# VH-VL binders against q9c950r261to396, part 34

Target 1, 136 residues: q9c950r261to396
Amino acid sequence: VPTFEDVKEVTIRRSKLAKWLMEPFFEELIVGCFVRVGIGRSKSGPIYRLCWVKNVDATDPDKTYKLENKTTHKYLNVVWGNETSAARWQMAMISDGHPLEEEYRQWIREVERTNGRMPTKQDISEKKEAIQRTNS
Key: E = the ipSAE of ESMFold2; O = the ipSAE of OpenDDE; V2 = 0.75 times the mean of E and O plus 0.25 times the DockQ between their complexes.

## First folded at step 18 (VH-VL; framework fv_ixekizumab)

Design bb6 (at its last look DockQ between E and O 0.90; V2 from the best seeds 0.76)
Fold by OpenDDE, look of step 18:
Structure bb6 (fold): chain C 136 residues (1-136), chain A 122 residues (1-122), chain B 112 residues (1-112)
Amino acid sequence: as target 1 above (136 residues)
Amino acid sequence: QVQLVQSGAEVKKPGSSVKVSCKASGGTFSNYAIHWVRQAPGQGLEWMGIIIPYFGTAYYNQRFKGRVTITADESTSTAYMELSSLRSEDTAVYYCARGGEWLDSYYYMDVWGQGTLVTVSS
Amino acid sequence: DIVMTQTPLSLSVTPGQPASISCRSSQSLLWEYDKTYLHWYLQKPGQSPQLLIYEVSNRASGVPDRFSGSGSGTDFTLKISRVEAEDVGVYYCMQSIDYPYTFGQGTKLEIK
């Protein structure tokens, strides 16, 4: 099971998504990363779910939206529990904040409950390295 | 072309509970959220709560003080709203509504059910 | 809770004339995503509400271009360029930036 620290290091925030959006490496790099999807706000603050990115969905060029002053038709297919069920999200709905440990725990529980795929240490390591190469 | 079909009208006594169903067709149930909104006779709209089946979570209007329970059955593409400890003031038409075509559109309601009248009287 | 205030509460309009409805929120409806969570609904007599405008200015599918939405922050407006008989009903603004979602009081539009 990946640690919270591991997950944090491969969690991509909205501003980074916007920065990488048009890069040739984006669609490949984002796979296997994590994002925080916004599912509402309560009196206690914004509510997010930590999700694993399955792939970029760019199959609908007619459905565009704004992301950090950019226009895009690229969406993220993300997985909360089991990869058999992915949900599409605008990247504009992704948090620009850091994941919370509670969100990590929720994700772990859901993956376990649904017998979903748990990233291996190798998966995480490779993703970390890929991200670092991009930031250099 | 998603449609939401709700259960039929209900007549209930004060103190009892009512459970209204909302069956979705024409789309993938797990790809959107379901809202519940009610409208008392001659009054405006009141948001009751939301369920996001994909995340298995529901959020409620706290003005109902825990009397509302929203559930979803993905196997039947049906959402439920149960209101307990009914009062005469709960007499209203209850609507379910889809929160967008995709989950990232959960925050507005683009498809509505036909409504379910719930009458609470002694 | 966020309070939504509509004005006017009733409006009688001659067919072909324009109409304007104001909606004010007790706090900003702009989220960090640069989305403004203000929407408009129309409930025609004897029918379920239907979405007119989402996110301030986007017309829902099938909504005539006679309808337009504008505004920012806490002040929003729904405009109908030329009112038609089919536009009769109650219009509601709604915020969805915070739970619970809240509606305006509604504005009843009638034809003179």
Scores: ipSAE 0.683, ipTM 0.906, lowest interface PAE 0.9, mean pLDDT 94
Fold by ESMFold2, look of step 18:
Structure bb6 (fold): chain C 136 residues (1-136), chain A 122 residues (1-122), chain B 112 residues (1-112)
Amino acid sequence: as target 1 above (136 residues)
Amino acid sequence: QVQLVQSGAEVKKPGSSVKVSCKASGGTFSNYAIHWVRQAPGQGLEWMGIIIPYFGTAYYNQRFKGRVTITADESTSTAYMELSSLRSEDTAVYYCARGGEWLDSYYYMDVWGQGTLVTVSS
Amino acid sequence: DIVMTQTPLSLSVTPGQPASISCRSSQSLLWEYDKTYLHWYLQKPGQSPQLLIYEVSNRASGVPDRFSGSGSGTDFTLKISRVEAEDVGVYYCMQSIDYPYTFGQGTKLEIK
C-alpha cells in the first residue's frame, strides 16, 4: 500500500499539467499519477478529492477550455475508488497544491470500500523516476 | 435529451417531513451533480444543497439548520431531498437541477426538473 | 454567505429595444486562473428556471446570440440586444464560487 508521502510525490499540480500539455510524452507521463480534483469551496476552504489518472480524453476537439495561458481540448479521466468507472475532468479544475493527509485517507477508504485496485509501491517508484527524468 | 422528473405535489402539516424525488433519464447518472433549489410563492430562488454521487458527498445550505438531507440512488438514477420539521415558511416549489453535461461542470445548473409544490398548512 | 445584488428589480422594455441587468457580488467570484463563477438564469412565467449564461459570458445551448454576459471580479452585466416577447420573465444571477450558492433577488422583465 503506498504511503501518503509516496502518493504526494506523484501528485501532479495544475501548473505542471499546463507546462507539459503540448509535449508528445504528456499522456504517457501523467497516466497513473494522481491529481487533486476540486469539488467545491466551503467556508473552511477548497474541497478536493485525490484521484489517479486513467487516461487522457481528447476525442472532441470542439470542447475547448483555457488552462492557464493555453487553450486545450484535453481532459483527464480520473478514478475515485474503483477503476471500472471514471470521471472526465478538465485540467483547469485541478489543484495547484499538494495533497493533504486527510485526502489520502479518504482515497484509501474509498478504494477499500469499492474493492478497487491499489497501485503498488513499485508503480509509484516508476512514476517518480519518470517525473524526475522529465524535469531534467 | 436529459430529463429530470420530480414527484408530485404534497400537502403537509407543520412538524412533519417531506421527501421529494428526482429521477434522471437520457444520460449516465454518475456524470451528474444534482442540486436542489426552492422558491417560495412570489419569492426568488434559494439554493438548498448539492449531491455529487460519484464522490458520495453532499453539501448543504446551513440556513436550513440541518433539516435537509440529500441522497442519491445510482441504481435507479434518482436523487432525493428530505426536509424535516416543516413550517409554514417551507411552503414552496422545490426544484432539482443537474449540473453541466460532465461532472467537472458541477457548479452551475443546466437541466431543471419541473418542480414539486410542497404546501405546509395546519 | 456571498450576497448577490441585482439592479433593477423590475424593468419594462419596448420590443426591439435593448435591456441591461446588473449583478454585484459581495466578494470576487474569480477562483483559480481563468474561472469566474457567475451564471445567469431565466424563469419564464409558469416555468422552471433555465440556464442562459455560465461563467460570465458563455451562452448555454440553444440560447440566442442576442443574449450576452460580461463583467469581472464583483460587477457583472447581462445584456439583451433586442428584446423579444419570449424574453419576458425573471432573470437571476448566481454565484457558485463558495457553498452555499446564492442568487440575486431577480429582475422581472416585462414588455411595454
Scores: ipSAE 0.747, ipTM 0.915, lowest interface PAE 1.3, mean pLDDT 91
ESMFold2 (binder alone), look of step 18: mean pLDDT 91; pTM 0.944

## First folded at step 19 (VH-VL; framework fv_ixekizumab)

Design cc1 (at its last fold request DockQ between E and O 0.92; V2 from the best seeds 0.89)
Fold by OpenDDE, fold request of step 22:
Structure cc1 (fold): chain C 136 residues (1-136), chain A 122 residues (1-122), chain B 112 residues (1-112)
Amino acid sequence: as target 1 above (136 residues)
Amino acid sequence: QVQLVQSGAEVKKPGSSVKVSCKASGGTFSNYAIHWVRQAPGQGLEWMGIIIPYFGTAYYNQRFKGRVTITADESTSTAYMELSSLRSEDTAVYYCARGGEWLDNYYYMDVWGQGTLVTVSS
Amino acid sequence: DIVMTQTPLSLSVTPGQPASISCRSSQSLLYEWGKTYLHWYLQKPGQSPQLLIYEVSNRASGVPDRFSGSGSGTDFTLKISRVEAEDVGVYYCMQSIDYPYTFGQGTKLEIK
């Protein structure tokens, strides 16, 4: 099981997504990373779910939205639990903050509950190296 | 294409509970959220809560003081809203509504059920 | 809770004439990632509500271009360029930036 620190290092913030959006390496690099998807705001603050990124979905060019100052039709297919059930998410609604340990624990529990694929230490290591190569 | 079909009208006594169902068809249930909104006779709309089955979570309007329970059965693509400790002022049409075409659009309601009248009277 | 205030509460319009409904929120509906969580619904007589506009200015599928939404922050407007008989009903604005979501009081549009 990847540690919280492992996951934090490969969690991509909204601002970084916006920065990488048009880079040729983006769609490949983002696979296997994590993002915090926003699912609302309560009196206690914003609510996020930490999700694993399955792939970029750019199959609907007519559905655009603003990511920071950029217009895009690229969405993330994110996974909470088992990748057989992915959700499409606009990157504009990704957190620009760091993940919380509670969110990490929630993700772990859901992956285990649904018998999902748990990233290996090797997976995380490779992703970290790939991210570093972008000078991020 | 997606439709929400709700259960039939209910007549309840004060203090009892009512459970309204909302069955979704024509889409993938896990790809959207389900909202519950009610409307008392001649009144406006009141948001009761939301369930996001994909994330296994629900959020409620605390004005109901814990009387509302929203659940979902993904195997049947059905959402439920249970309101307990009914009182006369709970008499209303209760609507379920889909939170967006996609889950990331959970925050607006683009498909509505036909509504379920719940009458609370002694 | 965020309070949504609509004005007017009732509106009688001659067919072919324009209509305008205002919606004011007690706090800004603009979120940090640039999305404004203000939406408009129409409830025609005897029907369920239907989505008209989402995120201030985006028309829902099937909504005629006679309808337009605008505004920012705390002040929003729904406009109908040429009111038709089928536009009769109650219009609601709704905020969804915070739980709980809250609706305006509704604006009843009638035809003269």
Scores: ipSAE 0.938, ipTM 0.965, lowest interface PAE 0.5, mean pLDDT 96
Fold by ESMFold2, fold request of step 22:
Formats: sequence, structure tokens, C-alpha cells
Structure cc1 (fold): chain C 136 residues (1-136), chain A 122 residues (1-122), chain B 112 residues (1-112)
Amino acid sequence: as target 1 above (136 residues)
Amino acid sequence: QVQLVQSGAEVKKPGSSVKVSCKASGGTFSNYAIHWVRQAPGQGLEWMGIIIPYFGTAYYNQRFKGRVTITADESTSTAYMELSSLRSEDTAVYYCARGGEWLDNYYYMDVWGQGTLVTVSS
Amino acid sequence: DIVMTQTPLSLSVTPGQPASISCRSSQSLLYEWGKTYLHWYLQKPGQSPQLLIYEVSNRASGVPDRFSGSGSGTDFTLKISRVEAEDVGVYYCMQSIDYPYTFGQGTKLEIK
């Protein structure tokens, strides 16, 4: 079971998605990472859900939006709980901040409730190394 | 083509509860956010809350002081709004509405139900 | 809660003439990722509300080009370049930057 720190290190922020958007390695790098999906703001602040990235959807070239200073039609298919279902999300609505421990615990509970898949510590180690190589 | 069909009009006594249904057809219900909006006679629109079934979560307008509960049943593609401790002031048309076609556009309402008149009188 | 203020609350327009409706929010509707959460709805007589414009200036499906939206921050405008009889109804602006979502008071548009 990966720890909060394990997951935190492979959670990709909006600014990084924008930076890597046009790179040939983009999809291979971000699939299997986490993102914080924004689902609104309450009185106590922004509300996020920590989701796993299943794949990139770029199949509809007419569905364009702005991501930072770029225009794209790439979307993330993200998973909350069981990987048999996904939600399509624009990268513009991904947090540029770090995950909270409560968000991690919510993710763990939902994966358990739905009999979903968790990445192994090996999966995370490989992603951490891939991210580190890309940042250099 | 997505359609939202609501349950029929109701007449209720003060102090009782009402539960209005909103059945979605023509799409994938788990991709939807469902809002509830009411309109008292001769008045404007008032947002009551949202449910996002994919994440299993709901957010409410606190002016209703916990009297409103919004739920969803994915197996029947139906959302529900229950308003308890009814008062004469709750007489209104209650609308359900879907957010955008994709869940990341939860924050506006592009498909509306036909409305359900709830009349509270003693 | 964010207060949305519309002006005018009522207007009467000769067919073919332009119309303009203003909406002001008590707080900025511009969010950190560059989106502005301001939308316009029309409720025709006896009907459910319908989406006209989302995110300030994007027309919803099937909305004619004679409807346009503009503005930023706290000040927004809906324009109808040439009013038609079918445009009769009540127009609402709405913010969705924060829960609870809030509507303006409405602007009733009538044909002279």
C-alpha cells in the first residue's frame, strides 16, 4: 500500500501538465500518476479529489480549451476508486498545489470500497524516477 | 439527447416533507452533476444544491439549515431532493438541472427538468 | 454568499432594436486557472430556464449569434443586437465560482 508521501511525489500539478503538454513522452509519463481534480469551492476553501490518471483522450479535436498560455484538446481520463470507470477532465481544472493527507485518505477509502486497484510501491518508484529524469 | 423528467406536482401540509425525483435519460448518468433550483411564485431562481454522483458527494445552500438532502441512484439514473419541515414559504416550482455534457463542466446548468410544483398549505 | 445585481430589472424594447443587460457581482468571478464563472439564462413565459451563455461569452448550443456576452472581474453585460418577439422572458445571470451558486434578481424583457 503506498504511503501519502509516495502518492504526493507522483501527483502532477497543473503547471507541470502545461509544461509537458507538447512533449512526445507526455502520455507515457503522466499515465499512472495522480492529479487533484477540482470540484468546486466551499466556505472552507477549494474542494479537490485525488485521482489516478488512466489515459489521455485527444480524440475530439473540436473540444479545445486553454491550459495556461496554450490551447489544447487533450483531456485526462481520471479514476476515483475502481478503474473500470473514469471521468474525463480538462487539465485546466487540475490543482497547482500539493495533495492533503485527508485527500489521500479519501482516495484509499474509495479504492477499498470499490475494490479498485492501487499502484504498487514499485509502480510509484518507477514513476518517481521518470518524473525526476524529465525535470532535469 | 439528454432529458430530465421530474415527478408530478404535490400538495403538502406544513411540517411535512417532500421528495422530488429527477430521472435522466439519453446519456451516462455517472458523467453528470445534478443541481436543484427553486422558484417561488413571482420570484427569481434560488440554487439549493448539487450532487456529483461519480464522487458520491453533495453540497448544499446553507440557507436551508440542513432541511435539504440531495441523493442519487445510479441504477435508475435518478436524482432526488428531499425538503423537510415544510413551511408555506417553501411553495415553489422545484427544478433539477444537469451540468455540462462532461463532468468537468459541472458548474453551469445546460439541461433542465420540466419543474415540479410543491404547494404547502394548511 | 456572492451577491449578483442586475440592471435594469425591467425593459421594454421595440422589435429590431438592441438590448443590453448588466450584471455586477460582489466579488471577482475570475478563478485561479483563468476561468470566469459567470453565466446567463433565459426563462421564457411558462417554461423552464435555459442556458444562453456560459463562462461570460460562450453561446450555448442553438443560441443565435445576436446574443453576446462580455465583461470581466465583477462587471458583465449581455447584449441582444436585434430583439425578436421570441426573446421575451426573464434573463438571469449566475455565478458558480463559490458554493452556494447565486443568481441575479432577473431582468424582464418585454416587446413594445
Scores: ipSAE 0.817, ipTM 0.929, lowest interface PAE 0.9, mean pLDDT 92
ESMFold2, look of step 19: ipSAE 0.763; ipTM 0.916
ESMFold2 (binder alone), look of step 19: mean pLDDT 91; pTM 0.944
OpenDDE, look of step 19: ipSAE 0.909; ipTM 0.958
ESMFold2, look of step 20: ipSAE 0.733; ipTM 0.912
ESMFold2 (binder alone), look of step 20: mean pLDDT 91; pTM 0.944
OpenDDE, look of step 20: ipSAE 0.901; ipTM 0.956
ESMFold2, fold request of step 22: ipSAE 0.816, 0.761; ipTM 0.928, 0.912
ESMFold2 (binder alone), fold request of step 22: mean pLDDT 91, 91, 91; pTM 0.943, 0.943, 0.945
OpenDDE, fold request of step 22: ipSAE 0.937, 0.937; ipTM 0.965, 0.965

Design cc2 (at its last look DockQ between E and O 0.88; V2 from the best seeds 0.80)
Fold by ESMFold2, look of step 19:
Structure cc2 (fold): chain C 136 residues (1-136), chain A 122 residues (1-122), chain B 112 residues (1-112)
Amino acid sequence: as target 1 above (136 residues)
Amino acid sequence: QVQLVQSGAEVKKPGSSVKVSCKASGGTFSNYAIHWVRQAPGQGLEWMGIIIPYFGTAYYNQRFKGRVTITADESTSTAYMELSSLRSEDTAVYYCARGGEWLDNYYYMDVWGQGTLVTVSS
Amino acid sequence: DIVMTQTPLSLSVTPGQPASISCRSSQSLLEEWGKTYLHWYLQKPGQSPQLLIYEVSNRASGVPDRFSGSGSGTDFTLKISRVEAEDVGVYYCMQSIDYPYTFGQGTKLEIK
């Protein structure tokens, strides 16, 4: 079971998505990372869910939106709980902040409730190394 | 393409509760959000809350906190709104509405149900 | 809560003439990443509300191009370039930047 720190190290923020958006490695790299999807704002602040990235959907070039003053048609298919059910999410609705421990605990509980799959610690270690290789 | 069909009109006494259903057809139920909005006679629209079935979570207008419960049943593609401790000022048409076609557009209401009149009187 | 104020509250228009409805919010509806969470709805007599415009200026499916939306920050406008009989009803603006979502008080459009 990966720890909160394991997951935190491979959680990608909106600003990083915007930087990677057009890189040839982007679609391969982002699969298996985590993102915080925004599901509303309350008086106490933004509300997020920590989700696992399944793949990138870029198949409809006419479905465009702004991402930090760039325009894109790339979407993330993300998983909350069971990996057989994914939600398509525009990257503009991804947090630019770090995950919270409560968000991680919510993710763990939902995976358990739905008998979903988790990345192994080794999967996360390999993803972390892949991310590091993009930093030169 | 999604169609929302609500349960029929209700007449209720003050202090009781009402549960309105909203059955969705077309598309995958977990791929969209369901909002509840009410309209008192001759008045404007008032947002009551939202449920996002994919995440199993609901958010309520604090004005109704403690009296409103919004739930969803994925197996029947039906959302429910229950309003308790009814008062005469709760007399209104209650609408359910779907968010945008894709879940990441949860924040506006695209498809609306036909409305359910709830009348609270003695 | 964010207060949404519409003007005018009532509007009588000769068929074929333009109409304009203003909506002002008590706070900016522009989100950090560039979305503006303002939407317009029409409720025709005896019907459920229907979406006209989302995110300031995007027409919903099936909405005629005589409807247009504009504005930014706290000030928004819905325009009908040529009013038709089917446009009669009450128009509402709505914000969805923060829970709870709130509507304007409505603008009733009538044909002269």
Scores: ipSAE 0.712, ipTM 0.904, lowest interface PAE 1.4, mean pLDDT 91
Fold by OpenDDE, look of step 19:
Structure cc2 (fold): chain C 136 residues (1-136), chain A 122 residues (1-122), chain B 112 residues (1-112)
Amino acid sequence: as target 1 above (136 residues)
Amino acid sequence: QVQLVQSGAEVKKPGSSVKVSCKASGGTFSNYAIHWVRQAPGQGLEWMGIIIPYFGTAYYNQRFKGRVTITADESTSTAYMELSSLRSEDTAVYYCARGGEWLDNYYYMDVWGQGTLVTVSS
Amino acid sequence: DIVMTQTPLSLSVTPGQPASISCRSSQSLLEEWGKTYLHWYLQKPGQSPQLLIYEVSNRASGVPDRFSGSGSGTDFTLKISRVEAEDVGVYYCMQSIDYPYTFGQGTKLEIK
């Protein structure tokens, strides 16, 4: 099971998504990363779910939205528990903050509950390296 | 294209509970949220809560003080709203509504059920 | 809770004339990622509500172009350029930036 720190390091915030959006490496790099999807706000503050990115969905070019200063038709297909069921999200609704440990624990529980795919240490390591290469 | 069909009218006694169903057809149930909104006779709309089946989570209007329970059965594409400790002022038409074509549009209601009248009377 | 205030609460319009409904929120409906969570619904007599406008200015599918929405922050407006008989009903604004979602009081539109 990947540690919270491991997941945190491969969690991509909104501003980074916007930055990488049009890069040739984006669609490949983002797979296997994590994002925090906003699912509402309560009196206690914004509510996010930590999700695993399955792939970029760009199959609907007619449905565009604003991601910061950019217009895009690229969406993220993300997985919370089992990858047999993915959810489509606008990148605009991705948090620009760091994940919380509680969100990590929720994700772990859901993956286990649904017998979902748990990233291996090697998967995380490779993703970290890929991200680092991009930032260099 | 997506349709929401709700259960039939209910007549209930004060203190009892009512459970209204909302069956979705024509789409993928896990791709959107379900809202519940009620409307007392001659009054406006009141948001009761939301369920996001994909995440298995629901959020409620605290004005109901825990009397509302919203659930979803993905196998039957059906959402439920149960209201307990019924009072006369709970007499209203209860609507379910779809939150967006996709889950990322959960925050507005683009498809509505036909409504379910719940009458609470002694 | 966010309070939504509509004005007027009722209006009578001659067919072919324009109509305007105001909606004010007690706090900003602009989210940090740039979306404004203000929407408009119409409930025709004896029917379920239907979505008219989402996110301030986007017409829902099937909504005629005589309907338009505008505004920002806390002040919003729904306009009908030429009112038709089929536009009769109660219009509601709704915020969805915070739980619980809240509606305006509703504006009843009638034909003279």
Scores: ipSAE 0.834, ipTM 0.944, lowest interface PAE 0.7, mean pLDDT 96
ESMFold2 (binder alone), look of step 19: mean pLDDT 91; pTM 0.945

Design cc3 (at its last look DockQ between E and O 0.92; V2 from the best seeds 0.80)
Fold by OpenDDE, look of step 19:
Structure cc3 (fold): chain C 136 residues (1-136), chain A 122 residues (1-122), chain B 112 residues (1-112)
Amino acid sequence: as target 1 above (136 residues)
Amino acid sequence: QVQLVQSGAEVKKPGSSVKVSCKASGGTFSNYAIHWVRQAPGQGLEWMGVIIPYFGTAYYNQRFKGRVTITADESTSTAYMELSSLRSEDTAVYYCARGGEWLDNYYYMDVWGQGTLVTVSS
Amino acid sequence: DIVMTQTPLSLSVTPGQPASISCRSSQSLLWEYGKTYLHWYLQKPGQSPQLLIYEVSNRASGVPDRFSGSGSGTDFTLKISRVEAEDVGVYYCMQSIDYPYTFGQGTKLEIK
C-alpha cells in the first residue's frame, strides 16, 4: 500500500494540470497520478475525493470548458475504488490544494472494499521520477 | 437518454415512514447523481438531498433534522428516499432528479421524475 | 443557508412581449474554479420542473434561444425575448454552490 506521503507526491493540483494541459507528455504523465475532485461544499467547507487518474478523455471536442485561462475539451477519467467504473471529471473542478490524510484513508478503504487496483511502490516510484523529469 | 420513473402515490399516518423509489433507465447509473426535491401543495421547491452512487455518499438538507435517508442500488439503477416521522406538513409531491449527464455535472438537475405524491393525514 | 430571492413573484405578459425575472443570492455563487452555480428551472402547470438554464447562461437541451440568462456574483436575470403561451408556469432559480441547494420563491408567469 502506498504511503500518504507517496500519494501526496504524485497528486496533481489544478494549476499544474492547467500548466501541462497542452504539453505532449500530459496525457501519458497524468495516468497513475492522483487528483482531488470537488464534489460539493458544506458548512464544513469544500468536499473532495482523492482519486486515481485512469486516463485523459478527449473524445468529445464539442464539449469544452474553461480551465483557468485556457479552454479545453480534455477531461479526466478518474477512479475512486475500482477501475471497472471510472468517472469523467472536468479538470476545472480539481483542487489546487494538497490532499488530506483522511481523503487518503477514504481512498484506501474504498479500493480495498471494491477489490480495486492498488498502485504498487514501483508504480508510485516511476510516476515520481516521470514527474521530476518534466522539471515543471 | 435517461428517464426517471418514480413509485406511486402514498397515503401515510403521522409518525410513520415513507420510502419513495426512483428507477433510472437509458444511461449509466454511476455516471450521475440523484437529487430529491419536494413541493408542498401550492408552494415552491425544496431540496432534500443528493446521493452520488459512485462515491457512495449522500448529502442532506439539515432542515429535515436527520429524518431523510437517501440510498441507491446500482444493480437495479434505483435510488430511494425515505422520510421518517412524517408530519402533515410533509404532504407534498416528491421528485427525484438526475444530476448531470456526467458526474461532473452533478450540481444541476437536467432530468426529472414524474413526481410522487405523499399525503400525510390522520 | 444561501437565500435566493426572486422578483417579481408574479408576472403577466402579453404574448410576443419580453419578460425578465431577477434572482439575487445572499452570497456569491462563484466558485474558485470559475464556475457560477446558478440555474433556472421552469415548472409548467401539472408537470415536473425542467431545466432551462445552467451555470447562469447556458441553455439546456431543447430550450429555445428566446430564453437567456445573465448575471454574476449575487445578481442574476432570466430573460424571455418573446413570451409564448407555452412559457406559462413557475420559474425558479437555484444555487448549487453550497449544500443545501436552495431555490428562489418562484415566479409565476401568466399570459394576459
Scores: ipSAE 0.789, ipTM 0.930, lowest interface PAE 0.8, mean pLDDT 95
Fold by ESMFold2, look of step 19:
Structure cc3 (fold): chain C 136 residues (1-136), chain A 122 residues (1-122), chain B 112 residues (1-112)
Amino acid sequence: as target 1 above (136 residues)
Amino acid sequence: QVQLVQSGAEVKKPGSSVKVSCKASGGTFSNYAIHWVRQAPGQGLEWMGVIIPYFGTAYYNQRFKGRVTITADESTSTAYMELSSLRSEDTAVYYCARGGEWLDNYYYMDVWGQGTLVTVSS
Amino acid sequence: DIVMTQTPLSLSVTPGQPASISCRSSQSLLWEYGKTYLHWYLQKPGQSPQLLIYEVSNRASGVPDRFSGSGSGTDFTLKISRVEAEDVGVYYCMQSIDYPYTFGQGTKLEIK
């Protein structure tokens, strides 16, 4: 079972998504990583859910939006719990901050409630290495 | 095209509760946000809250949070709003509304139900 | 709560003439994602509200191009280039940057 630190190390921020957006390796790098999807803003600040990326959806080139200083039609299909259910999300609404331990605990509880799948230690290690190579 | 069909008008006594249903047809229910908005006679619109079924969470207008509960039943594609401890000033038309076609457009109300009149009188 | 203030509260327009409705928020509606969370709705007599404009300037499906929205930050405008009989109703602006979402007071549009 991956720890909060394991998940934190493979959680991708919005600025990185924007940086890598046009690279040929983008989807391969991002799939299996985590993102914090924004679902609103309260008086105590933005509300996020920690989700993992199932795939990139770029099937409708007319569905464009602004991601920082770029325009794109790429979306993330993200999973909150069981892989059989995914939600499509604009990358513009992904957090540029670090995950919180409570967000990790919420994710763990939902995976358990829905009998979802967790990444293995090896999955995490491979993503960490891929991120490190890309950052160099 | 998603359609939202609400339950029928209700007449209630002060102090009781009302539960209004909002059945969605078409689309994938778990990929929608469902909002509730009310309108007292001759008045403007007042947002009550939203449920995001995919995440199983709801957010409330604080003026109602202690009295309002918003839930969803994904198996029947139905959202519910329950308002407790009714007062005469709760007499209003209650609307449900779906956010944009995709869940990441949860923050505006695209499709609206027909409205449910709730009358609170002794 | 974010206060939304509309002007005017009522408007009487000769058919074919333009109309303009202003909406001001008590806080900026621009969020760091690059979106501005200001929307416009029309409630025709005896009907449910309907979405006209989302995110300042995007027309909802089926909304004629005589409707346009503009503005930024805290100051927004809905314009109807040529008012038609079917445009009669009450227009509301709404912010959705923060919970709770809030509407303006409404602007009643009538034909004279």
Scores: ipSAE 0.727, ipTM 0.907, lowest interface PAE 1.3, mean pLDDT 91
ESMFold2 (binder alone), look of step 19: mean pLDDT 91; pTM 0.945

